VH-VL binders against Translation machinery-associated protein 16 homolog. Designs and how they scored, part 12

Target 1, 180 residues: Translation machinery-associated protein 16 homolog, of Drosophila melanogaster (Fruit fly) (q9vxy4)
Amino acid sequence: MTNLRKELEKCKHPNSRKTKALGKKARRQNNKHKVRLGHAIKSNITGEKLSWFLGQIDEGRTEPLRPQELEDLIELYFTRFDEELEQINLKQSIGKHRANQHAARKDVITMTLEKERNEFRTGGLELMNLCDPLKLKMLRDWDGSALSVQHLKLDLVSYNMLQRLKEQSKKKETSEQMET

## First folded at step 21 (VH-VL)

Design o3 (from n3 with light chain V30R)
Fold by OpenDDE, fold request of step 22:
Structure o3 (fold): chain C 180 residues (1-180), chain A 118 residues (1-118), chain B 112 residues (1-112)
Amino acid sequence: as target 1 above (180 residues)
Amino acid sequence: EVQLVETGGGVVQPGRSLRLSCAASGFTFSSYGMHWVRQAPGKGLEWYAVISYDGSNKYYARSVKGRFTISRDNSKNTLYLQMNSLRAEDTAVYYCAKDLPSEGMDVWGQGTTVTVSS
Amino acid sequence: DVVMTQSPLSLSVTLGQPASISCRSSQSLRFTDGNTYLNWFQQRPGQSPRRLLYEVSNRDSGVPDRFSGSGSGTDFTLKISRVEADDVGVYYCMQGTRYPYTFGQGTKLEIK
């Protein structure tokens, strides 16, 4: 990026074919960089999320999560910032001129949680369906790298999805009891 | 210069109450949170409580167990600690300290001694 | 609560020699703003505590440059480059990252 900028600065005529070409190239590079950065950020966020969930699963667990267990974990996930928010609120409340202290962080957290909760209630939270033994295994086998997140097939896990899974599980249990 | 002067310490019997005061000067008292920290004889420092600049918010250490109340009167530039149901374990030097928004506690008083003895 | 652990609990130092005190926290003291709210206090015999350092390494006004602080996350160190007679007392680390604020046990500095 630094070289193209330098080359553009050397261009005497802004409307020259060369200048336009370099400008276009620079814009393309910048856009590619922005896209890459965006993807990297997304991958990091997703990686952190997956890491959080992985950290909540017992290392010795081989069985998939029950739908209720996954729901409970997701609800717990939404509380992951509670302590931080509490501390921010405490700190903000102590001094007269602290009202804006950590306000940006608080806003980001609040927005994030609202978004996530909304996703879970509607289209689904981007997550691995840990009720699937294959997905659980995939998560466990994951190296924790944000770069490898792209190789993970993520699901949209919604409240309604989990409710359906619960109902299906109950039906299976009832059917098995009738056959015995 | 910021100055904090604690008063109200003394010798009291178990079960009695005592009210400590901390007189503040040299700064805009009403703009800062205030802390109480205590030190038992020969022991370390123990953070006890904080009160917001306007007195609207209070936070206590678990060890306070509802027996002590932090308060303030900004018109008098004074911080208070109401201590009820005093126990022998409450024997300590009690310090008031000024809160600093970004830095924690910066200035301490000289302390006032509370002795709870039968 | 964040547990603060100091080591050693007592230190005997020859005048003019350096001293080092360690403070470990049970949790990271880095806050959301990126700051680490670790403080060091000095308490001379018969006196009230005095803050020496804030945010790990910043000296309060009037604190000699022989006092320095370092560390990050959970491990912190107070160093005195050249111990003087007036440095006798108890030193405390304190975390102000999370309520409740918590102190280390204190380190008693004595002169040999």
Scores: ipSAE 0.768, ipTM 0.939, lowest interface PAE 0.5, mean pLDDT 93
Fold by OpenDDE, fold request of step 22:
Structure o3 (fold): chain C 180 residues (1-180), chain A 118 residues (1-118), chain B 112 residues (1-112)
Amino acid sequence: as target 1 above (180 residues)
Amino acid sequence: EVQLVETGGGVVQPGRSLRLSCAASGFTFSSYGMHWVRQAPGKGLEWYAVISYDGSNKYYARSVKGRFTISRDNSKNTLYLQMNSLRAEDTAVYYCAKDLPSEGMDVWGQGTTVTVSS
Amino acid sequence: DVVMTQSPLSLSVTLGQPASISCRSSQSLRFTDGNTYLNWFQQRPGQSPRRLLYEVSNRDSGVPDRFSGSGSGTDFTLKISRVEADDVGVYYCMQGTRYPYTFGQGTKLEIK
């Protein structure tokens, strides 16, 4: 990027073919960089989320999560900032001139939680369906790197999805009891 | 100069109550949170409580277990610690300290000694 | 609660020699704003505690430059470049990142 800028600065005529070509190239590079940066940020966020969920699962667990277990885990996930928010609120309350201290962070947390809760209630939270034994294994085998997140097949896990899975599980249990 | 002067210490029997005071001067008392910290004889420092600048918010260490109450009177520039159901383990020098925005205590009083003995 | 662990608990130093005190926290002391709210206090015999350093390495007014602080995350160090007679006392680290605030056990500095 440094070389293109230097070359553009050396261009004497803004409307020259060379200048226009360099400008176009610079714009393309900048756009590619922005796209890459966006992907990197998304991968990091997703990686952090998956790492959190992985950290809540017993290392020796081979059985998939029950739908209720996954629901409980997601609800717990929504409380992951509670301690931080408590500390922010406490710190803001102590001194007269601290009302705006950490306000930006608090806003980001609040916005994030609202978004995630809304996603879970509607279209689904981007996550791995840990009720699938293959997905659980994939998450366990994951190296924890944000770079490898792109190789993971993510699902949209919604409240309604989990409710359907619960109903299916109950039906299977009832059918098995009738056959015995 | 910022000054904090603790008073109210003394010798008391177990189960009794004592009220400590901390008189503040040299700064706008009503703008700052205030802390209580204690030190048992020959032991380290232990944070006990904080009160907000207006007295509306209070936070305590777990060890206080509801026996102690922090309060303040901004009209008198005074911090208080009400200590109830005193125990031998409460024997200590009690310090008041001024809160600082950088999450610390910059000025301490000289302390007042509380001795709980039968 | 965040547990603060100091080492050593006692230190005997020859006048003019350097001293070093370690403080470890059970959790990272970095807060959401990126600051680390670690403090060092000095308590001379028969006196009230005095803050020496705040936010790991910042000296309070009147604190000699022979006192310095370093560290990040969970590991912190107080250094005295040249110990003087007036440095005798107990030194405490304190975390102010999370309530409740917690102190280390203290390190007693003596002169040989």
Scores: ipSAE 0.767, ipTM 0.938, lowest interface PAE 0.5, mean pLDDT 93
Fold by ESMFold2, fold request of step 22:
Structure o3 (fold): chain C 180 residues (1-180), chain A 118 residues (1-118), chain B 112 residues (1-112)
Amino acid sequence: as target 1 above (180 residues)
Amino acid sequence: EVQLVETGGGVVQPGRSLRLSCAASGFTFSSYGMHWVRQAPGKGLEWYAVISYDGSNKYYARSVKGRFTISRDNSKNTLYLQMNSLRAEDTAVYYCAKDLPSEGMDVWGQGTTVTVSS
Amino acid sequence: DVVMTQSPLSLSVTLGQPASISCRSSQSLRFTDGNTYLNWFQQRPGQSPRRLLYEVSNRDSGVPDRFSGSGSGTDFTLKISRVEADDVGVYYCMQGTRYPYTFGQGTKLEIK
C-alpha cells in the first residue's frame, strides 16, 4: 500500500515551509508536527545506516560476523563519501571561481566522519553488533522501514570492544585445542 | 570577443603521436578550466578531458587515460592535448571548450581534424 | 560512467510543427546539492556545438522560448514548440553531474 519510506526520505532534508502561526490551536498543531518531523528524520538516518551495513553482507549468510569483519565494515563505512569528495574536490579545482562550490557539504562530510571516528574510538558507534547471531538475525528480519527501526535494539560498537572480542576468540580457540 | 582556435591536426599513422593546441582570447584564460571534446566523422560528441585553471588537476575519460595528456600554458593562453599511441578510432574532429560553473561548456573552438590511417 | 541514451536518433519534422527528443540516463542526475546538471546542445551543420539548456530547463541567453526542457531523475525531454529552418542539426543531451561528462548519441533533426 503506502510506502512510508518515500515520505520519510522527503523529510531527510530538514527543510520545511515556514507558516504563520494562527492562534493557540494552530501553534500547537505546528509544534506537534515539528516534533514528529524530528523523530522521522532521526529514524530515517538510522535506517539508512543499518541498510548500508545490511547491504554489505551476502544475502545467504547466516553466521555472525567475526570481530575483524565488523571492524573492516566500519572502516569501509568511513570511506562511503570518497566518491562524492573526489567529485567535489575536482569540481572545486576546475575554475578559479568554483573554489567554494559545495563547501558546506564538504564541511558536513568532514565533521560527520570526524565525529564518527571519535565515537568509534571512545564510547562506540550506535549500530547492531553483527558479531551477535541474534542481532544479525534481527537485522535480516528488519523490513528496511524507518518506522520499524525504533524496534531494533541498537548497540554501542567501539574499537576497544572489538579488540576485546578478538582476544576472547583467541583464548577460546586455544582452550578448545588444549582440551581435545 | 571570446574565442578558441584549435590547431595541430593532420594525418598520422597508427602508433604515432600528435599535439593539439587551443589558443584562447577575449577572456581571462587563467581563471577557467578547459575541456577537450571529440567527434568522430558522422558520429556524436564524446567528452575526453578537463584541466583545472592552474593546471594542477586533470581528469580523463577512461577510453583515453594513459594515452592522452591535457596541459596548459597560462602565460601563452594556450591549452594542449598530447595524443600518444594513436589508433584508427581516434580519427575525429577535436574541440576545445571553456568550462562553466554550471557543469557545462559555453565557448567552443571550430575544431581541428585528426586522421589516423594506415 | 553515466550512460546517456537519446531517442529518436533521427527525426524529420514539417516546418512549424513541434518536435520532441527524449534523453535517459543510467543513474539519477541529481547531485548532492539538489541540482540536476543536464544540458542540451545544438550542433547546426558544419558548426561547433552550442548550449541551449542547462540544469534541465534553463535557457541560455539568446535561446528562443520555443525551446523548453523538462524531466527529473533519469528521464528528460527537449521540446521545440514550432520548428524553424534554422533548427536543422543534431541535438545532444549531456550530463555534468559527475565526471566524466557524458553525451547522448545525438538526435538529427531535418525539415521535410
Scores: ipSAE 0.703, ipTM 0.907, lowest interface PAE 0.7, mean pLDDT 86
Fold by OpenDDE, last read:
Structure o3 (fold): chain C 180 residues (1-180), chain A 118 residues (1-118), chain B 112 residues (1-112)
Amino acid sequence: as target 1 above (180 residues)
Amino acid sequence: EVQLVETGGGVVQPGRSLRLSCAASGFTFSSYGMHWVRQAPGKGLEWYAVISYDGSNKYYARSVKGRFTISRDNSKNTLYLQMNSLRAEDTAVYYCAKDLPSEGMDVWGQGTTVTVSS
Amino acid sequence: DVVMTQSPLSLSVTLGQPASISCRSSQSLRFTDGNTYLNWFQQRPGQSPRRLLYEVSNRDSGVPDRFSGSGSGTDFTLKISRVEADDVGVYYCMQGTRYPYTFGQGTKLEIK
């Protein structure tokens, strides 16, 4: 990037074919860089999410999560900022001129939680379906790197999806009881 | 100059009540939160309570267990600590302190001594 | 609650020599805004506590430059470059990052 800027600075005429070409190249490089950064940020966010879920699973657990367990875990995930929000609220409440203290962070947290809850209620939260033993194994085998997140096959886990899984599990149990 | 002066300390029997006062001067009292901190004889400092600038919010340490109430009168520039059901363990010097945006206490009073003894 | 642990609990220093007090928190004191709300207080014998430092290393007005603070996360240090007679007293670290606010046990500074 530094070389292109230097070359552009050496261009005598802003409307020259060369200058335009260099400008176009610079814009393309900048856009590529922005896209890369965007992907990196997304991967980091996803990695943090997955790391959180992994951290909640017992290291010795080999069995997949029951749908109810996954639902409970997701609900717990939505409470991960509760302490921070509580502290922000406490701090904001003490002084007359503190009403806006940490407001930006509070807003980000609130927006994030709203988005995530909405996703879970509708299209699904992007995570791994830990009710699938293969997915659980994949998550456990994951090195925790944001770079390797792209190799993980993520699922859209929704409230409705989990309800369907619960129903299926009940049906299987009932059928097995009838065969015995 | 910011000044805080605690009063109301004394010797009381267990189970009795005492009300401490902290008179503030030298700053806009109604704009700042206020804290109570206590120090038992020969012991360290213990944060006890905070009240918001307008008195609408109050927070306490766990050790308060509902026996103490922090309050304020902004018209009088005075902070209060109502202490009920006093115990021997409540024996301490009680300090009022001014809150700061930097999440600290910059100015302290001289303290008032509370002694709970039979 | 955040537990604040000071070390040493007592320190005997020769006049003119440096002193160092450590304070460790059970949790990181970095808040969401990136600030670390660690305070240092001095309490001279028979006096009220006085704040020396806020946000790890900022000196309050009237505090001599011989007092300095450092650290991050969970480990903090108060340093006195040249101890003077008036420095005798008890020093406390306090975290203001989370309610309830909590103090260290205190470090008693004495002169040899």
Scores: ipSAE 0.771, ipTM 0.940, lowest interface PAE 0.5, mean pLDDT 93

Design o3 (from n3 with light chain V30R)
Fold by OpenDDE, look of step 21:
Structure o3 (fold): chain C 180 residues (1-180), chain A 118 residues (1-118), chain B 112 residues (1-112)
Amino acid sequence: as target 1 above (180 residues)
Amino acid sequence: EVQLVETGGGVVQPGRSLRLSCAASGFTFSSYGMHWVRQAPGKGLEWYAVISYDGSNKYYARSVKGRFTISRDNSKNTLYLQMNSLRAEDTAVYYCAKDLPSEGMDVWGQGTTVTVSS
Amino acid sequence: DVVMTQSPLSLSVTLGQPASISCRSSQSLRFTDGNTYLNWFQQRPGQSPRRLLYEVSNRDSGVPDRFSGSGSGTDFTLKISRVEADDVGVYYCMQGTRYPYTFGQGTKLEIK
């Protein structure tokens, strides 16, 4: 970026073909950089999410999660900021001049939770379906790095999806009981 | 000069009630949260309650929750601690402390002694 | 609750010599704003506690420069560069990052 800017500064005529070409190149580079940065941020966020879920699973667990277990885990995930929010609220309330303290963080947390809950209720939260033994294994084998998140096959896990899985599980159990 | 003066300590029997007061001066009392901290004889310091600047929010340590009530009267620049169902383990010097913007207790009172004995 | 652990619990120091007190927290004391709300208090015999330091290393008004604080995350240290007779008492660390606020056990400083 620094070299292109220097070259642009050396251009005598702002409307020259060369200047326009350099400007276009600079914009392309900036856009590429923005896209890369966006991907990096997304990968970090996704990595943190997956790390949280991994941290909730017992190290010795080899069996996939039951749909109800995954639902419970997702509900627990939505409470991951409860303590922080409580502390922020307490700190804001104690002193007269603290009313706006940590407001930005509180807003970010609130917005994040609203978004995630909405995704879960509608199109699905971007996660790994941990009811799939292959996905559970993939998550367990993951090195925890944001760079390797791109190699993980993520699913859209929704409330409705989990309800369907629960129904399927009940039907299987009933069928097995009838055969015994 | 910022000053806090606790009063109301004394000797009481188990199960009785006592009300402590903390008179504040030298600062805008209504702008600051206030804390109560106690120290049992020969023991360390124990935080147990905070009240917001306007008295609208209160938080208690688990050890005193339900028995003690923190309150304040900003018109009198006074903090209160109502202690009910007193136990022997409540025997301590009770301090009031001023909250700081940097989330600490910068000014302490001299303390008032509460003794719970049969 | 955050558990605060001080070491040593007692310290005997010769006048003019340095002293060091450690405080460890069970959880990181770094808050969402990036600040670390670790305080140090001094309690002289028969007196009420006095705050010495706030946010790990900031001295309150009137506190001598011979008192310093350091640390981050879960490990903190109070240092006295040259112990004086008036430094006799009990020192407490306290976390103010999370409610309930919690104190260390205290460290008794004595002069040899």
Scores: ipSAE 0.757, ipTM 0.933, lowest interface PAE 0.6, mean pLDDT 93
Fold by ESMFold2, fold request of step 22:
Structure o3 (fold): chain C 180 residues (1-180), chain A 118 residues (1-118), chain B 112 residues (1-112)
Amino acid sequence: as target 1 above (180 residues)
Amino acid sequence: EVQLVETGGGVVQPGRSLRLSCAASGFTFSSYGMHWVRQAPGKGLEWYAVISYDGSNKYYARSVKGRFTISRDNSKNTLYLQMNSLRAEDTAVYYCAKDLPSEGMDVWGQGTTVTVSS
Amino acid sequence: DVVMTQSPLSLSVTLGQPASISCRSSQSLRFTDGNTYLNWFQQRPGQSPRRLLYEVSNRDSGVPDRFSGSGSGTDFTLKISRVEADDVGVYYCMQGTRYPYTFGQGTKLEIK
């Protein structure tokens, strides 16, 4: 930690050039810290999401996911709060005076899922495209740390993208069958 | 004085049924959830069921799900436990207890003994 | 289901001496609201259980201040600063963080 606060306490004369310079230095250092904290928080959130997806894939699997498998996994991801919501709903119901317990948390979950479902149906969820063998390998090689997650190149995975990948797979299978 | 009194225990053969009652007094029964907890002879406490204040919601331990039914009659300030298909391992003292928002139970009855033996 | 494990299962203490009982859970007892719903109950011989502590360290009404609780996550401790004759009985931890509620096996406290 910096001794800027100690130096500012030594300054008796407000508006001196030394006092103003120390104030500017303290402001710049605080802003740099806020930017680094913001990146760390985003990296943790992204890391938790990717860890969840990695945890759903069998450790022995080497093949990329089929588009339907990734779609099913994304729909499963949307249910990740179901057990917590069941607990909250039960707790709220038990006593007449418990009806508002955990209401704020329930609201946060609802808003989070609404946002994620909307992103999936429009421009896409920020995720790794596990239908791509290189992306699957990159995720599997990842050490799970927030520090290294910032080096992973994320994709926008949407419902429409997955439907297009399914259609491309059908065309490839039909063409190979006709060549026989 | 808040009080809970369990009744309905006794000796029954395996496969039979019993209904336990828990009479409540000294508090607004219809505002609180209620729990059943049991204690086998010489053993520890085991939580078994909870019912919401209005009876609309219930939750059971896995070991008794489908065999036991918790219910209440708020007009009589009484909690019930219907115990069907009784097994020897259901032999225990059964306690009713009043729910708290702090995720605990503050008032317990004195218990009623159920003995299942052939 | 959350498994609660107490140690020791039996404890002999000289009157006036401290006692300490440990409780471990198979998963964190911190709920998403930040609260930890760990309870301690006392059951004196021939009596119904009585709650001593809730949310780790809060004493229930009428519980003397020689009973204290501590811990977080998965590890919790009940302490009695000076054991008295009326403290004989069995002590249980119980988690209320998620249904089903689950108890530890109990710790029997005896006076030497």
Scores: ipSAE 0.705, ipTM 0.915, lowest interface PAE 0.6, mean pLDDT 87
Fold by ESMFold2, last read:
Structure o3 (fold): chain C 180 residues (1-180), chain A 118 residues (1-118), chain B 112 residues (1-112)
Amino acid sequence: as target 1 above (180 residues)
Amino acid sequence: EVQLVETGGGVVQPGRSLRLSCAASGFTFSSYGMHWVRQAPGKGLEWYAVISYDGSNKYYARSVKGRFTISRDNSKNTLYLQMNSLRAEDTAVYYCAKDLPSEGMDVWGQGTTVTVSS
Amino acid sequence: DVVMTQSPLSLSVTLGQPASISCRSSQSLRFTDGNTYLNWFQQRPGQSPRRLLYEVSNRDSGVPDRFSGSGSGTDFTLKISRVEADDVGVYYCMQGTRYPYTFGQGTKLEIK
C-alpha cells in the first residue's frame, strides 16, 4: 500500500489514464486485503472456540465424550458471556450518564447467542464432534494455533445429531447385554 | 468545590452495628455512583461496595456481603454504609468516593475511623 | 477476583532521580471494548488517596507530566521521571476492568 500511495502522488492529473489505472489497481489490492483479513478473523474465532472446548476436557482424558456430555458442554458454551453481561449491566447502571457504555457489545453478544442457539437447533454448530475418538485426538494433538486450525475438519453438531447418537449408545448397550 | 465528608466512625465491640454517613457537596450527587473503600491500620486500600446513582443497583465485595448495606438519600446528598455483625477485621479508615465512567474514583472524603475491639 | 501485585513494596529514592513501580495483574485488564482500566493512585502522608493516572497512561487534571504510565495485558509500570519532595507517599495500582475493583498492596516511596 505504501508503494501505491507514492505512485498516486506522482499523478497530478486526476482523470489521466495512468491515474485511473492506478485507482483500479488500488481497489483490487484493497479487496484482496479485505478477503485475507476476513479469513484470518474466521480462523481466530474458530481457534478460540475449539480452545474453549478443549479447556473443558480433563488433560488426561482419552475416551470420547458421551453425547450428553457434548450437549452439556454446548449449553455451557452458550453461557460464556454471562459474567461479561453482568459486568456490562452493572457498569451501565452506576452513573446517570453511563447507560450507553458497552451497548454495542451487549447487542453483539445477544445476536451471537441467538444465532448460535438457532444453528444448534437446526443445521448444527460448526464444531468438532468430540463423541468421535478420532476427532477428540485431532483436537488434543492440535497445537492451538489459529493458523493451523484450517487443517481440522469441522463437523456440524446439532441437537438432533446428539439425540441420534444417544439412541445409538442405548442400542449398543442393549446389544452387548444380549451377546453376554 | 467538590467535597465528600464521612462521619459516624467510632469504637465498637464485635457483633455490634454502626452506620457511616458521607455528605456530598459541589456536584450533582444524584447523577453519580458512589463507592466505599477501606484501609486497615498500616495496610493498603480495599474496595468494598458501589451503589448506582439512583440507588437501584448495588454491588459488594464478598468479604462484607450480607453484613454491610450501602444506601443513599439523594434528597439529602448523603451516602450511607450500614455495618452489621462487625468483626475485628473490619477495623479501618472508611472512605467514600465518587464514581467515574473511566472505571475509577476521583474525589475521596477524608475518611472516618471504625475500631472493632473486644 | 483479579489479584494485583506491586513491586517493590518500598522504594527509597534520591531527589531528582527517577522512580519506577511495577504492577502485575492475575489476568488481562483489557476489556472487550479494547480499553484497559488500570488506575494509579497516590496517597500522601495523612491524606486521602488521589488518582494520578487512568486507562494506563492518561493523567488526571493537575497531575504533573513527570508521572507517566505504560504497560498492557497484565504488566504495568508507573514512572516518575524526577522525584520531588512532594512525591513522598504510597502508590497503588487499581483495576477497574471488572467488579470487584481491586488494589495492589501499595508501594511506599521515601526520599533518601
Scores: ipSAE 0.678, ipTM 0.910, lowest interface PAE 0.6, mean pLDDT 88
Fold by OpenDDE, last read:
Parts: structure tokens; C-alpha cells; sequence
Structure o3 (fold): chain C 180 residues (1-180), chain A 118 residues (1-118), chain B 112 residues (1-112)
């Protein structure tokens, strides 16, 4: 980026063919950079989310989560910022001129939680279905790197999906009891 | 110069009540939160309570257990601590301290001594 | 609550020699704004506490430059480059990152 900018600065005529070509190249590079940055940010966010879930699972656990356990875990995930929000609110409330202190962070947290909750209620939260033993194993074998997140097969885990899984589990239990 | 002066300390019997005052001067009292911190004889410092600039918000340490109430009168530039059901373990020097948004507690009073004894 | 642990609890120093006090927190004291709200207080015998440092390393007005603070996350240090007679007292670290605010146990500084 630094070299193209320098070359553009050396161009005497803004409407010259050379200047236009350099400008176009600069825009393309900038767009590519923005796209790469966007992907990196997304990978980091996803990595952090997966790391959080991994951290909540016992290291010795080999059995997949029950649908209710995964639901409970997701609900717990939505409370992960509660302490931070509480502290922000507390700090904002103490001094007369602190009303805007940490407001940006509070807004980001609030928006994030709203988005995640909405996703969970509708199309699904991008997560690994930890009720699948293969997915649990994949998460456990993950190196925790944001770069390797792209190699993980993520699922859309919704409230409705988990309810269906609960119903299926109950049916299986009932059938097994009838065969004994 | 910012000054804080605590008063109201004394010797009281267990189960009794005491009200401490902290008179503030040298700054716009109504713009700042205020803290109470105590120190038992020969012991360390213990944060006890904070009140917002307008008195609308109050927060306490767990050890307060609902027995103490922090309040303020901005018209008098005074902070208060109402202490009820006093116990021997409440024996301490009580300090008021001025809150600072980025810096915590910057100025402390001289303290007032509370002794709870039978 | 965040637990603050100071070390040592007592220190005997020869006049003119340096002193160092450690403070550890049970949790990171870095807040969402990137600031670390660690304070150091000095309490001379028979006096009220006086703040020496705020946000790890910033000196309050009137505090000599022989006092310095360092650290990040959970590990912090107060240093006195040359101890003087009037430095005798108890030193406390305090975290103001999270309510409730919490103090270390205190470190008693004495002169040999």
C-alpha cells in the first residue's frame, strides 16, 4: 500500500491514464485488504466463541452433550458479559461525568448479544453441534487457533433444532424400555 | 484544597447504632462519588461502601450485610454512614474518601474511631 | 471478589537502599477500556492513607520520583529507589477495576 500511494503522489495529472490506472489498482488492493481483514475478524470471533465452549466442557468428557445440556450451555454463553456489563453500569453511575464512559463497549456487547439471541431463536447460532460425538471430538482436537477455524465444520444450532433433538431422545428411550 | 473531615465516632455497646459524618470542602461535592473505608486496630484497609454523586446508587461490600447505610446531603456537602446493630468486629477507624473517575480514591479524611465494647 | 496478595508482609531496609513490594491479584486487573486500575497507598504511623500511585505507575502530585510502579495483568510491583526515614509505614495495593474494591494485606516497611 505504501508504494502505490507514493506513486500516486508522483502523478502530476489526476486524469492521466497512468493516474487512473494506479487509482484503480489502489482501490482493488484496498478492497482486498478489507476483505481479508473482515475474514480475519470473523475467524477471530468464531475462534473465541469456540474456545469459550471448549472451556466449559470437561477435559475428560468423551460423551456428547445431551440436547438439554447444550441448550443450557448456550444460555450460559449469553450471560458471559454480565459481569462486565454490571461493572460498566456501576462505574457509569458513580460520577456525574461518567455517563459516557465505556458506552461504546457496552453498545458492542449489547448488539452482539441481541444478534446471537436472535440467531439462536431463528436460523441458528453458528456453532458445532456438540450433541454429535464427532463434532465434540473435532472441537477437542482443535488447536485453538483462529487460523484453523476454517477447517472446522460448523453447524447452525437453533432453539428449535435442540427441541427436535430432545423429542427424538425421548422416543428412543421409550422404545428401548419397551424392548426390555 | 480538597478536605474531608470525619466525625461521629465514639464508644458504643453492641447492638447500638451510630451515625458517622464526613464534611467535604474544596471541590464540587455533588459531582463526585464518595467511599467509606475502615481499618480495624492493627489490621489492613477494607473498602466498605460507595455512593454515587447524586445519591441514587449505592454499593456495599458483602461484610456490610444490610446493617450499614451510606447516604449524602449535597446541600450540606456531607457524606453519612448509618451503622446499626453494631458488633465488636466493627471496631475500627472509618475513613471517607473522594472518588475520582480514572484514579479511584484520591483524597482521604483523617478518620473517626468507632469502638464497640460491652 | 478479587483477592489481592502482597509480598513480603514486612520489610526491613537500610537507609539509602532500594525496596521492592509485590502485589498479585486473583484476576486480571485490565478493564475493558484497556486501563489497569491498580493503586498504591502509603500509611505512615498514626496517619491516614495517602495515595502514591494510580493506574499502576502514575505518581500523584507531591510524590517523590523515587517511588515507581510497574506490572500488568495480575502481577504488580512498587519500588523505592532509595529508602528514606519518612518512608516508614505500611504500604497497600488496591484494585479499582472491579467492585467491590479490595486491598492487599499491607506491607510494613521499617528501617534497620
Amino acid sequence: as target 1 above (180 residues)
Amino acid sequence: EVQLVETGGGVVQPGRSLRLSCAASGFTFSSYGMHWVRQAPGKGLEWYAVISYDGSNKYYARSVKGRFTISRDNSKNTLYLQMNSLRAEDTAVYYCAKDLPSEGMDVWGQGTTVTVSS
Amino acid sequence: DVVMTQSPLSLSVTLGQPASISCRSSQSLRFTDGNTYLNWFQQRPGQSPRRLLYEVSNRDSGVPDRFSGSGSGTDFTLKISRVEADDVGVYYCMQGTRYPYTFGQGTKLEIK
Scores: ipSAE 0.770, ipTM 0.939, lowest interface PAE 0.5, mean pLDDT 93

